VHH binders against q9xhz8. Designs and how they scored, part 29

Target 1, 326 residues: q9xhz8
Amino acid sequence: MGDTKVETISRLAQWRIENFGPCSFKKSDPFKVGIWNWHLSIERNRYLSVRLFPELSRVSKEQPPVAKFVLRVSNVGPNRRFYISPVYEKLLRTTDDCVWHVDSSFHGRFTIDVEFLDLKICPVNGGEASPVWPTDATMQSISTQTTLKCLSRMLEESILTDVIIHTADGTLSAHKAILSASSTVFKSMFHHDLMEKESSTIHIDDMSRESCMALLSYLYGNITQEEFWKHRLALLGAANKYDITDLKAACEESLMEDINSSNVLERLQEAWLYQLEKLKKGCLMYLFDFGKIYDVREEISSFFRQADRELMLEMFQEVLSVWKPV
Short names: E, the ipSAE of ESMFold2; O, the ipSAE of OpenDDE; V2, 0.75 times the mean of E and O plus 0.25 times the DockQ between their complexes.

## First folded at step 16 (VHH; framework vhh_enristomig)

Design u6 (at its last look DockQ between E and O 0.32; V2 from the best seeds 0.00; counts 0 for: pae O 16.0 > 2)
Fold by ESMFold2, look of step 16:
Formats: sequence, structure tokens, C-alpha cells
Structure u6 (fold): chain B 326 residues (1-326), chain A 119 residues (1-119)
Amino acid sequence: as target 1 above (326 residues)
Amino acid sequence: EVQLLESGGGEVQPGGSLRLSCAASGFTFSSYIISWYRQAPGKQREWVSTITRGGSTNYAESVKGRFTISRDNAKNTLYLQMSSLRAEDTAVYYCAAVGFTGSTEFDYWGQGTLVTVKP
């Protein structure tokens, strides 16, 4: 009655039993390890039987534990003796899933320890059990998220900025190290043999302040999908100009995803301008292989009057490729 | 061995024109972003212009509209076409390949060619 509480620390649980007589049964109060509450119970007949099981709840029914653990029973007083179980590794749903029979007699006062070596959540829809405690992959994710928060603060709070960017309609502050690490063009711009005596200023006159902030957000690792979508044409131009290969590829892939009759001619012109081979082929396939050129036939004459002659030759070659006699 | 050799420097009157060349050897020229830098006496080296592998160009504000960078990958040669030259343009001009190779940064410089714009 007064000895039902289980003390926990880290991955350990200890149940101190003050009085246990022959042929009796005791169950502990619940104790929390991981996402579950647990019970220990003991039953004495010819030997001591120790059980470890999760408290019956919605959590334990829907997300039962897979536990790797060791049990220990020890007496108090002179000649302290310890009985240690094998290492168990079991899916624990009910009181019957783990029973340890201690080959010794215990009376009165003793303790029961549990050491959880590993603890996993069995998924509700089947699949791989997930760890309760951090692994190396979890720590890498935590480290990455912490770094992204630091970079976001550096940009938003202008912490120790060392370059001012003049855009078409405003200024921004940034860090030469971030720009240089992200772009060999920026690295070249800031590369000097001697220490610079004045703060650096660069001009990006072909971007609005808002578009340039989207570029910085990308470089600092905190651009949202909304920001990317809104500014992807400006970001494509910047990625080309500053040789930011991964951004250029991301913009190209995004522009491939929503080709339609209202934008295909513009996209084809942009693909030519920025040497985007994948997007160019996608636009040509949309127009000619899928026959969507009929949906833009009113616009195509104006397009051809302004298009590069080499692009028009490639379009003609695509027509010839599709237009084969049978 | 990587070598970058500038040429075409000389003395010119204000408002004049000059064309610098940088001959490259010992590496795959078409795979690099290559730049022009300059250093006036007693001043720090400053960036002038960069051309990417695909031909995109960037210029320092002080030379925009007056200088044109170009490259000929077949001849492994970088050019700087300078027009409307001013006294402030007097410097030793260097070509350089600056960037990354995987996790290793690199920095290859030419010997420089002197451009003097007389008052």
C-alpha cells in the first residue's frame, strides 16, 4: 500500500518493496518511460515472478512498445545478492509478454530495477518501429535545424553583415561568406589579396528588393515554397547570373511542372535565354509531340517575330522529328 | 602545370582603348569561371570582371559599360576589352581562376600585365 511507487531516472526504473510475504501479489503504480506508462508486478509461489508491462491505454494499444531491457532483483542488508535477467527484446502488449522467474526466494524488503537499453514505437499501420530516444540520424536533423535557425537570425537581424546590396528599389545587408560559399561568381567578386579597408557594396540592379530577399532566403536556407513560387523567374535569372547550379536546376524543375498553353511560349524563350536544356525540350514536347501548338496558334506568329533564329531552327527540327511519313 | 599568361598591356591616352588577353594552359579551360582583377600602386587588389562557363558576365560598378569580358574556349583564352579608359584604370591586371573543386578551394593567378593611362 505504501510501497507502490517506482522511481525513474534516465532509462532506469527502481521499485523498492518494503514488505512482501509468501504467496502474495503486488503491482506498482504506473511510471513513465518513453511515451508509455508502465507497471511492474511480482507474484510469489515457489519462486518470484516479475512482470513488466505497459499500462492499458489508447497509446499502448495503438502504439505498443518494442523494448530491449534487463531486470534485476536485489535484497537489502548484509550479503547483498543480485539476480539479473537475460536481456529481453520484446513487443510488450500485455502482462503475459514478459515474465521473469527468479530462481531464488525473496521475503520482506528488496528492490526491482529495470534498465531500458532500447525502446521503440511499433507503427500503427505496420512498418519499421521508430526509436523513442535520439539516434545519430536524429541528432543530425537537430543540428541542421539549429543551424538553419541561426542563419535565419543572421539575415533577419543583420548580425555582423559585411556587404550592402543595392537593388532596383532598395538595399539589403548580407554576409560575404554566405554569398561566396554559395557562388563562385560572388567568391570572385570578393576575392582580394589584401585586407579590404571599407565596407563592400554590390549592385544587383536587375532585381527588386523583394526578389533579392528571396534569393538571400534561399542562400541562408530559409526560403519558403510560397516565396520560391512567387519569385522563381527572378531566382532563375539570378541563379544563372551567379552560377548557383542547384537553384538553377530547382527553378527549371519547377517551371517544368506547370507548363500550360498560357505560359509555354514564355517558358521556351526563358529556356533558350538561360540555356535550360531540360525545360527547352519539355516545352517543345508540349507544343509539338502533344500537339498543344494549336492552343497557341494566335500567339505563335508574334513569338516567331521576336525569337532567336537558332531557336526557330530547333523548333523546326522538332516538327520534322514528329512529322514522319508512314 | 597550371599557367595563366596575361598580355596586351601598355600605355594609352585617356579615352583610349586596349584589349588584354590571358592565355591558359594546364587545365580544362572550359570548366572554370575566370576573372580579371587589377591592382594600382599602393592599393588593394580589386575585382574587375568575371565570366562563367556559359558566358554570363558580371562587372564591377567602376567599369560597367566600358569594359567587356569574353572567352574563347577553343583557344583557351580570356579577353578584357577596355574602352573609355581613365587615369583610375591604371593598374597591373591579372587573370585568375578562383573557385572550388569539391571540398577544396583553389586560387590560380597570372603574372599580370601593366596598363598605364597617361593624363
Scores: ipSAE 0.236, ipTM 0.732, lowest interface PAE 4.9, mean pLDDT 84
Fold by OpenDDE, look of step 16:
Structure u6 (fold): chain B 326 residues (1-326), chain A 119 residues (1-119)
Amino acid sequence: as target 1 above (326 residues)
Amino acid sequence: EVQLLESGGGEVQPGGSLRLSCAASGFTFSSYIISWYRQAPGKQREWVSTITRGGSTNYAESVKGRFTISRDNAKNTLYLQMSSLRAEDTAVYYCAAVGFTGSTEFDYWGQGTLVTVKP
C-alpha cells in the first residue's frame, strides 16, 4: 500500500501517508492540477516541513504557476487533529519556493491536503498572470464576437423583441427565435401554437428577473463569468426545466470546480435532483473518499433528514466502500 | 421502425376526464423530450404540454391546472391526464418527440387520437 499516490477532486489534492517510518523525507507521486503536474514533499526534523512544487517540465519552465493555496495536515483516527497553513500565493518554480513548517509530530497515519484557491499562468516574458480556470476570455473568432455583440444589443435594446417573459419579480423581453433555437421546450411553446404565437407572453415564475436575465445573457452569448457564478444554481434549474443541455453541462462543470465543505451538501442535493452524475460522484468522493464528511458534521444531520432515501443509500454504500476497519 | 401511437381518445362530457397514452417504439424513448399537441377542426395545431428527459413539465395556459403530462420510460409511454374538459378541448391530440435540444423540428410525430368534448 504505497503512500505516494495523491488523489485529486476539484481543487483539492490529498496525500495519504500510512507511516512516516524511519524516513525523514517523502515525496509524492505527481498529481495534475491545471496544466501542471505537482508534487508534495514532507521532511521530518524538528518540524514537519511540507512543500508544494510543480514537476519540472517544459510547461512549468515556460509557464510557471502562480498558485493561491492552503495546506492542511491531519491525523487519521477518532481524535482528529488538524493543522492549517496560512493562505499562500506564490510563484512556484522550485521545491523551496513554498515551505510550510508544522509544529507537530505525526507518527501514525496522516493526510496532507492541498486546496487550490486560485491558479494562474505567469508568462516568462512578463505580463499579467492569466487564470487557468474559466474566465470571460474566449477563443472566439472576430466574427463570432461581432455576432455576439449584435445579439447582446438585440437583447439589451429590445430590438424587435417578440416575447415578454414574466418572472417572479419582473418582466423581460426576448426573441422567440433565439429561445426556440436554444431549447426544444421553448420551441414547443412557440412554433406550433397559434395561441402562443399570438400571445407574446410566457411565464417563468420560478426565476427572479435577475436570474432570468442571466439565462437570457447565456442564450444570447454575453453572459459574464461573474453572472454565471452568481446564478449558476438558478441557471441549472432553468437548464433542466427547459432542457438546455449545454447549459446544464456547463453548470455541472462549474460546480465541480469549487466543491468545498461549505457547499458540498447543497451541491450533492442539486446533483441528485438534476441527475448530475459527475457532480454527484464528485461530492461523494469529497465527503467520503477524502474524508471531508467530518468537516460538515454539524450540517450532515439536517441533510440526512431532508435527503432522498435512495441518495442516503448511495451515500451509505459509499461509506461502506471507503470504510476499512482499522 | 419508429412509431408513436396515440390512444385513449373518445367522447366525453364537459367537465369529464380522459387519459391519453402515446406508445413509443423504434427509438430510445428516454432520450427524447416529448410533447402533446392538438389540432381542432379548422384550426392550426397548437402546443399543449411538454415533458423533458428529466421529467420537467410545461403546459399551455389554456390547459394549465387541468392537464397533467407524465412519462414512463420503462414502458416507453407518454401520458396526458385531462380533467375538467371543455368543448374547446375538442381536437386531435398528437404526441411528438425530439431528441436534440435546439432542433427546429420534431423527430417523430404520432398519427393522433381524437378527443371530442360534447354534451
Scores: ipSAE 0.000, ipTM 0.193, lowest interface PAE 16.0, mean pLDDT 87
ESMFold2 (binder alone), look of step 16: mean pLDDT 80; pTM 0.802

## First folded at step 17 (VHH; framework vhh_enristomig)

Design v1 (at its last look DockQ between E and O 0.03; V2 from the best seeds 0.00; counts 0 for: pae O 13.9 > 2, placed apart)
Fold by OpenDDE, look of step 17:
Structure v1 (fold): chain B 326 residues (1-326), chain A 120 residues (1-120)
Amino acid sequence: as target 1 above (326 residues)
Amino acid sequence: EVQLLESGGGEVQPGGSLRLSCAASGFTFSSYVISWYRQAPGKQREWVSTITRGGSTNYADSVKGRFTISRDNAKNTLYLQMSSLRAEDTAVYYCAAIGWDSSGTYFDYWGQGTLVTVKP
């Protein structure tokens, strides 16, 4: 039976060599750890040189391993001695990328152990290596996804909902705990209702059912980009009303991304209304710094007639700041 | 200009009935949810009742079974039928329209209110 077989358990690989006396070189059979097949080789010269390297494959070429590992060589017998390598952390592409030289002449049976401590995939085009085995970050990610899925399901299936939301054109069910955790206004509302009236209903007259669903979807972590874009104005209003700061910020950022001549005045009004400073500045920059006010010259008069005096003052100040006398 | 004008308030004895009206103008009445609120002396304004665009109604627990909210879209008018009135119902009653306009701008419109006084 050829002594070239490597056995693996978890992150450990063991190569049992029965006879290496007449040989100067021996290579193990392939063994799988992570997503790669691996080989061990031993060469006897002045030292016993142990090599760990991936089997040449498309995977190893396109996704070369960064391995953190320790090698151990031990003899078999009553006087068991073992040698341990340093901890290696290396990108392994070729047979020579990692060589451990052991100052021992092992005659007879001995074992070579490889303990993999970590394995990562190194991107060929640069970037951070990704772990093959779960890390804390990975686990958190998995946990987060699972939680979001659960929350989504709770909303979608109305699992143990405890509040009914009355909207402009329908009703929705939700969880007081989620709403309260997301908004101090909701929290206060429920607290007040509980103190004065045992009510399991809230009243959101200023939102449609669909918009409110989008709000809930956001709060429960399952909103889609499409839904967000569709309802972002209503969401902004809700965010402002119920003091959902992260949503407000998200809306602001979204609205900043697509400023154009057709919407800039409206966006400016919204920015003013909801005190969105970034958006306001963006709109003002668009209008005055970039001179796009000329593109809206037909609409600007109407806008000025209806705009808040303070907004107009700010606009004027912006003009003054940009205007350089010739 | 959006206007909400409440009427029908007055003095009534306990157990009596009163019908409030809110005439709306300046916006598409049928497209909005409209609500009644009230503010008693020395108290905060409180929600009384809402009627949705679709005609669904909701009431505060304190008025359930006694008050009925309705709307006539053809007349752009909101109603509040109050029955079995109590002293604690004494308040200024306000009509409110809350929502977003077509541009996504939040708005809340309120009437001037009508006083309801329930006294023996």
Scores: ipSAE 0.000, ipTM 0.214, lowest interface PAE 13.9, mean pLDDT 87
Fold by ESMFold2, look of step 17:
Structure v1 (fold): chain B 326 residues (1-326), chain A 120 residues (1-120)
Amino acid sequence: as target 1 above (326 residues)
Amino acid sequence: EVQLLESGGGEVQPGGSLRLSCAASGFTFSSYVISWYRQAPGKQREWVSTITRGGSTNYADSVKGRFTISRDNAKNTLYLQMSSLRAEDTAVYYCAAIGWDSSGTYFDYWGQGTLVTVKP
């Protein structure tokens, strides 16, 4: 009457069975490990069949466990013997997802142990399963989020700013340390006064206040996708000017993803200006290999009026490669 | 051993021109952002100009429009073309490479300087 309860501690569960006979079945009371309630069950026939499964609930249905675990069956008494399962790593949704058949003659009194080595929640969107227990990766993520909140406050509240940036249509305040750590160009600009208490002034006349704020938001780690998309070309120019290589690459990748007939000529000109080989090849492929130049035929003459002669030669060579006979 | 050696300094009259050179050795010159600095008598060292690996240039407001920085990666040489020189341009001019290498290790390489004097 008292042998349905599973004792748990940390990542371990133990079910002590007092009397189990031939052709018998027992199912444990639920026990909690992680965010789920679990059951163990046993059935004796040719083999002793041990099952581990989550209790059916909204949690287990919507967020099923991916569990890594080991099972052990042992008898109780002075001559203890035991059987240990392989390490299982399984998505556990039903009673049949984990069945361990033990070739054992155990009857009467014995013990079933579970050791959970890892537990993850299967994501709703089909992405990577997320861990239930803290890991080094989890602690790094928490630390990173805390740091981003601090940096966001520093920028928004102008906490101890030491540089004023004059843009084309307004001013912004920022921190020399952030700028210098992000850009060798800014590091060079501020080298002599990083240890001084002076407030410096710099001019970035080729950016609006709004686009320069987008740059700062990127450097402080709080740029939104909407802000990035709105200012991609200005950010590309700034990344090139201040040698911010990761931002330059991100802008190029983003600009390649939405090439269309409305923007391809502008993007080709920008790729030429900043020597972006991937974007240039993408625009040429769009125009000539996929034949979209016919969608912009009336705009192309205006484009050629202003285009660099060497770029026009490359466009011609792409036409020749597509038009190649035989 | 990393070395930066400036040359081309001297005396010049107001409105004159000079071209400074900085010969680099002991590192892959084309992989570095390189700068000019200057230090006038009694003043702290100040930034003058920077040129990126890709050739983009930046200038201090006090020299914009009068000075031109350039680099020749084949000769491992940095240049500063100075024109319309003024008395306040009198200083010792230094070239420097400051930043982080590909492994993230900080570096701070300086030349010994070359004196530019603009006489009244």
Scores: ipSAE 0.244, ipTM 0.727, lowest interface PAE 4.6, mean pLDDT 84
ESMFold2 (binder alone), look of step 17: mean pLDDT 81; pTM 0.800

Design v2 (at its last look DockQ between E and O 0.04; V2 from the best seeds 0.00; counts 0 for: pae E 10.7 > 2, placed apart)
Fold by ESMFold2, look of step 17:
Structure v2 (fold): chain B 326 residues (1-326), chain A 120 residues (1-120)
Amino acid sequence: as target 1 above (326 residues)
Amino acid sequence: EVQLLESGGGEVQPGGSLRLSCAASGFTFSSYVISWYRQAPGKQREWVSTITRGGSTNYADSVKGRFTISRDNAKNTLYLQMSSLRAEDTAVYYCAAIGWNPSGTWFDYWGQGTLVTVKP
């Protein structure tokens, strides 16, 4: 007759106590949940005190648990009662890290249940705690990675391509469905053609083959950071032309990140032409609020000769707002 | 000779309305996707709205709910009904037929534009 064994199933543990009254203390055999062995213990004082703690081991020292759990005590007999703890969420290293004082005194035969709601490994170096059990985020990541591999193969192997793109200096093959899903302009263009023809051609005469391949790489999820940075301005133009709003925003944010004295005037002109409000304000702030206009003294005269008069008005208004006389 | 001729532009007060027309000739109008674009002074040309061969419509976010594109294939005419006009709608508006001809060759044709001015 084992009065010390804890039965486990899934994330639940149950300790059945047959005779607790003359003893002032009992400790269960170890039971495994997650990567740790655990103990429950009970102590009689004025009230019943219940403890949950990991068995001391190399694992619990190097990878201590952070547990979210609920404890329950139930007696047997005609007056069956359940006493349920608050939800605990604690780093558990020692027997004193979790002590639950039950509001009532239990004697004789009763059971103690643990339900583990969440369980994480706390790294000793103070990094982020790692979940022990799979989460929705893990499966989503696997599914996304698998999908990206499929899309990469579709583009690289030309699997069932149905449109030929004529660029300024070469041709590419692509899928109408991908273009239509990513662009309202292409969606409208191909709305009935997806049902009418097995192959079609389009012309994108304002892009090189290389820059158009960068666009396709973006749409298929294959674009590298280097490829994106090399073609940012061409991608901005394409995103504007084909109404690819997420790409347009990504290009704008990227162009804001590396504003410097060698590119700020060009970026300001592009921001004006494409009506990129964030990039425009970033360039104005760089030039005037941070005073970097003095670093472009040789370039500024030619810039003013080329700039739109309304842009020059905005630049002047920025000077007045920043350099207001005191 | 392929022609796209816009009309109906003019000056209007904020909150006002205009109806633009684009008369097409020299090609099979009903076989093409037709669009409106606009270009404000000193800016890049931007897409406004498109109507497919089957009559489905799409709009840029900046005009959605205020502009309505339509086509009359019997009259070879594209329309843009503009309402609740704002100062930022001031631009030259262009009609464009972009797509494949019946033989599968890509083409695009643009009109000369009509000026819409929304007063401050």
Scores: ipSAE 0.000, ipTM 0.454, lowest interface PAE 10.7, mean pLDDT 82
Fold by OpenDDE, look of step 17:
Structure v2 (fold): chain B 326 residues (1-326), chain A 120 residues (1-120)
Amino acid sequence: as target 1 above (326 residues)
Amino acid sequence: EVQLLESGGGEVQPGGSLRLSCAASGFTFSSYVISWYRQAPGKQREWVSTITRGGSTNYADSVKGRFTISRDNAKNTLYLQMSSLRAEDTAVYYCAAIGWNPSGTWFDYWGQGTLVTVKP
């Protein structure tokens, strides 16, 4: 049985060498730790030189390891002696990136242990190294994903729902706890409003069932981008009505991303109605600063005739600000 | 046919209260933004209040804190509760559905108005 095999358990690798007498150099078989295969090598000259390095692969080239580790060399016998390296923390790309020199004349059987304390992936394009093993951040991510799946399931399967939502064209089931946690208005409805409290029913008559489902999907953390885009105006209304500030902000940001001649007047109206200052400014900039008002001539005349007086004043002020007297 | 019919106007003393109603028919009331406007004698029509599809409300500064706009979608009715009325509130009050419908088409529907007179 070749004394080149390395055994691993958890974060520990052990190389048992039975006969190194006639050899000046020996390399271990590959062993896997993290996402890399590793090798140990020993060279006997003036000192015993121990090297730890990753196996050359696409992974090791594209994702080189930063390893924190300790090496230990010990003889096998009644007089056990062991030598321990310093703690190394190194980017390991080549065979020479980490060399430990041990002043020992180990004759016979001895073992080399590598204890990995930490492993990180170094990005080739720069940035922070990412841990291979779970950290607090990783655990939070896992936990978050699990929780979202759970919440999604609760909604989809109506698991222990305790409130019925009446919409304009249908009904939905949801959880008072989730609604209350997401909105102070919902919380107030369930805690202070006798009718809603007793009936476990709320009425959202100004939303369709589909739009309300999108709202719930958002609250439960499983909304898709497609659903969000489809229902973002209804969601904006709901966000405003039920004081869901994060959703309102998300809607505003979304609406800012795709202002064009076909939607700018509508978005300006919505911005005014829901007091979205950023969107309002964006729309005004689009129309007046960029001169796109000419692209909506047919619509803008009607808009100006019927728009809110305060909005018109604001629009006029914007025009004045852009209008540089020749 | 789309119709907006205002009611509830009349004479009231300063400091008094009045409730206006606007009955809507011929369209899906819940799908539209609805507003109150008013026109005083010799003045231009001015915006008073708006209620959105989602129930959000906005008010002109001149009526803020005194007027309350609300809607009952089940009854297709818009309301304006006016309190602490002033002489300057004397006007014909109009109900209006103005904006974009769910299909993205611009619309403007107006009622005939109801007269509110605040006289000592």
Scores: ipSAE 0.007, ipTM 0.287, lowest interface PAE 9.5, mean pLDDT 87
ESMFold2 (binder alone), look of step 17: mean pLDDT 81; pTM 0.805

Design v3 (at its last look DockQ between E and O 0.55; V2 from the best seeds 0.00; counts 0 for: pae E 4.7 > 2)
Fold by ESMFold2, look of step 17:
Structure v3 (fold): chain B 326 residues (1-326), chain A 120 residues (1-120)
Amino acid sequence: as target 1 above (326 residues)
Amino acid sequence: EVQLLESGGGEVQPGGSLRLSCAASGFTFSSYVISWYRQAPGKQREWVSTITRGGSTNYADSVKGRFTISRDNAKNTLYLQMSSLRAEDTAVYYCAAFGWDSSGYEFDYWGQGTLVTVKP
């Protein structure tokens, strides 16, 4: 007396409707795809309205689905016809989040299909959405994350360390292989140091223990955004000193993002000192193209008295470029 | 092919100064981190100083404040300005270039050395 069951295979669901003529509304039994139970419903007015929604539960409330899917309605019989929806990509909480109006004269027996192209879990606490199904790229990501955890343990537990770093206010243990692979300066420093002697000690007297630990955390792949932000000036100096080009570029990009009138002159001098072309151009644009030099006019005389003459020439050329009438 | 040729060695009295040169050929000099090493008679070779592609410098503790490394990329030449020389600075000084090719393989090239003698 009425078939409400939805058959599922893989990422497909199919609802076979035997007779819809006597009523204007029908709702399927729940069916499971991903971690949620789902319903399909249909309503006949001027259009056939098809809805897809998760069953109301603690799971769907706390972890609602973000679904990418396609719907299809087709008749049953020797002369088969069908309608296909656009690809929907939506956060689905209620019956109102997905309604597909089908311009169809189908009645009696027909079939509703849904194909889930992607499914993600959206946690209530605002965390990042998590895929339900593995992708071709997923194994590479798992491998990378596993490796980073191993490197983190090596550093934190001092597993088979072979160099002691004396900083300004403490010591750290590290691995020559990691340092040498990430820095040609360290590679040069350790190139001939394969002997038994205590030549496995180095001094980095211009960094605190905390800032040097941030450098190691970067090299071992476990630096946090908070740690990077806190130490980015020390990290820039270290990246320059030890020729760690990717870190130097990351520090440069970070310093460009928060240029303001209180820091722009010092950042311009740092960009000149460390040969940071992007940061230099950003500071010059801030000062001259956007006219913020008036916000630092009290400081600019002191800056010019001590600035490198070639930097001053570049600043003058920037002024001339902005003021050209042609 | 890649060549590194040191010059400028010689004899000097304690407290004196010398400037060593390393002429490079057969590669793009500006693409390499370049270093000085030294080997005293009967001792193992030790790192002295390194200059990065961008001109940043690093020094061994034993030479900090007395030696200055520099490079002139237009002339493909590395320099070591040595001052306040001591008897323990007597050694054969070598230059070496280290880098990575576009495939990630490491390279190291060495010169044949130049002798510096600081008389007692």
Scores: ipSAE 0.233, ipTM 0.721, lowest interface PAE 4.7, mean pLDDT 84
Fold by OpenDDE, look of step 17:
Parts: C-alpha cells; sequence; structure tokens
Structure v3 (fold): chain B 326 residues (1-326), chain A 120 residues (1-120)
C-alpha cells in the first residue's frame, strides 16, 4: 500500500507496483523531473493504460512541458517480460495528453519506467520551446560567458600583458594577441614583435586614456552601454583607424538611434569623414526630407563653410531631390 | 600567382628623399591592408607603416612626420614617400599585404624587398 512512491535517478523515473489486483486505477505520488512534478497513473480496462502528466501547478500552467520520453512496463519474476512504448514527444498539460495502452494483464508485481529523453518549456505566447537540460547552445552560452569574464580579468588585472599603449594622457597595458586578432592593422604592427619580442610599445596619441580603455573594453568584451555611449565618437575614430569593422558598424548603428537637431550636423560630418553611408543618409533625411534644416538655421551656415566640397554637393543634390516646385 | 614587387630603392644622402613603390598582382589589392617593413643589416625586421583599405594610415614613431604611405587601388600599387632620410633608415624595405580571401581565410603576402642606403 506504500507502492505509490516513484523513485528518480537522473532522467529516469521508476514506479514499483506491488499489487494492482483489486484496483482498476492507481496514481503515483509526485516525482520531480526538470522543473515539474510529475505523476504516473495506471488504469485497467480492456488494456492497461499508462499515463504521464505534470502535476497541476502554476509552473505547469504557465510553463507547460514538452517531453520526449519512453515508457517501459515490466513484470517482476522469473519470466520477465518487457513492454516498451514508442518514443513520445508531446506537450503535456492534462492527464489525457499522453496515454499508452499495453496489451497485457499484470496481476502481480510490476514496474513502470519513464525515461525522459528531452524536456522543453513551451512558451505561452508562442515561439520555440526552450530546453530544460543543457544543449549545445546553452553550453556555448556558458562557455562564452566564462571566456568573457576571463578576458575581462586579463585586462583589468594586466595578466601577462605584452604591449604598452601610450595615449594622449596616459598608458595602458594590453595583449598583442587580442589586438592582432581584432584588427588587421594591429596585426601588421605586431607581426615582427610576435616573432621576436616579448613586449612592445605602441602610441595612440589621438585618443585619451579613457577612450582607449573603452576601446580595449570593447575588444575584450566587457564594455558597458554607458561607456560605449560616452566614447562612441572616439571609438568610431579608432575603428576607422585600425580597421575594426564590427566596431565601426556598431558605432554607426548607435549614432543612427538618436539623431536630433543638436547633433545632426556633427554626425553628418562624422558620417562623411568615416564614410558611413547609412548615417549620412539618415542625417540627410532628417535635415531635408523631414525639413529639420530649419531647426539648425543658426548652425548651418558655419557648417557649410567648413564642410567638404563633395559633401556639400551631395547635400545640394538631396535638396534638389526633395524639392517640389510649387 | 600572387606577387608584390618593391622598387625605388637606392643610395641617397642624409636629408634626402626617396619614393618606394610596391606593385601588387594576383590578388584583390583593394581588399587588403598594406604595410611597409624594413630590415637593417644585423637587425630584426621592423614595422614601418600601414594603410587600411579605407586609406587610414599608421606609422612607427621612428618615421612619423618623415614618411608618407599611400595607395592607388586602380594601379594596385603601394607607395612610401620618404623624406629627411637618416643613416638609421638604411635597410631593405618590404611590402606586405594582410587580408582575407573570399572564403574568410587570412593571407599574408610579402615582397622580396628593395634596398635603401642612406650614406654621405
Amino acid sequence: as target 1 above (326 residues)
Amino acid sequence: EVQLLESGGGEVQPGGSLRLSCAASGFTFSSYVISWYRQAPGKQREWVSTITRGGSTNYADSVKGRFTISRDNAKNTLYLQMSSLRAEDTAVYYCAAFGWDSSGYEFDYWGQGTLVTVKP
């Protein structure tokens, strides 16, 4: 009568039934697999029906399980017989979502095994189910996070740094390997040093120490949004100078997000300087298509006096393109 | 066949000027970062200057303000304008290209070098 307990090990649950003779129905105690409590039930009619279902809870309701599993029923005795279900992969919300019918009469002791092959959480709002157990994707995520922490630590603690960077107002230490892996320009600078010298010095005189730190933070994967926003123009310059294409793209995207009357002319100049076509177009659209040039009337004359001749031509062409003669 | 061919080397007096050229063939020149290196007698090869695909330039401290790197993608040619030459600039100058092929693999190409001798 204590045969309602289910034992679990890893992804396996086992229910040992001692006597099912007088009963037409029996339900197991709850057992935990993944983030859910589960129940097994057996019902005797024409067949022995085995059911696997989650315990009704907030978790099971809000995060219903998609389970991939196999059921096995075996008798206990000298003549052991095994019945194995097909592999099921089902969303399990109710008791009737999965029923296995076994064409056998078990009158004595028998065991029901559930082997969970996979468990996923089904999102209520739709989308792809997320795995409960680690997958390649999860492992990569864990590994990536660990690596980033490691790299961050290497920079912060100057662990085995081999290059000194002289900036406009200070010095920083970094790793030639990281810089070279991130930039072909740095690779070119350190090519001879990688072969022959343990340490080297480079000069980045056009950046402040703080801006250069932001650059390193980006390269080492620990830059914050705040730091990025604060130094994104300097970072853009560095990206261009050292041919860091992903950083350049990131800066362009960032600068596209907050174009306004106070910054549009400067950003247009930067876009031209660094050949950022998307940003350039965005700025031109802001000024001419949206008519915001009137909001910068005080600054526009000064801008025109300083702007590149080719940029001015392009601006003029844009004006002509949007100009509708009355 | 990939080839980088340096030219323009020779003997020059201190304070003089010289222009080196590197003609590239056999690869997409415009897709590469291009650099100058030099190796003095009995010394290790050292980086001199790099120009990016977009035309941004970098220089070693020893040549800043004196050397100018430039490229002509239409001619597949790299240049190094050297001015105010010093005895310590005496070396074999090499052209190198760093870039990625269409398959995403990085390749480095090197020239055979051209000799620059600065002496009275």
Scores: ipSAE 0.525, ipTM 0.833, lowest interface PAE 1.0, mean pLDDT 90
ESMFold2 (binder alone), look of step 17: mean pLDDT 80; pTM 0.789

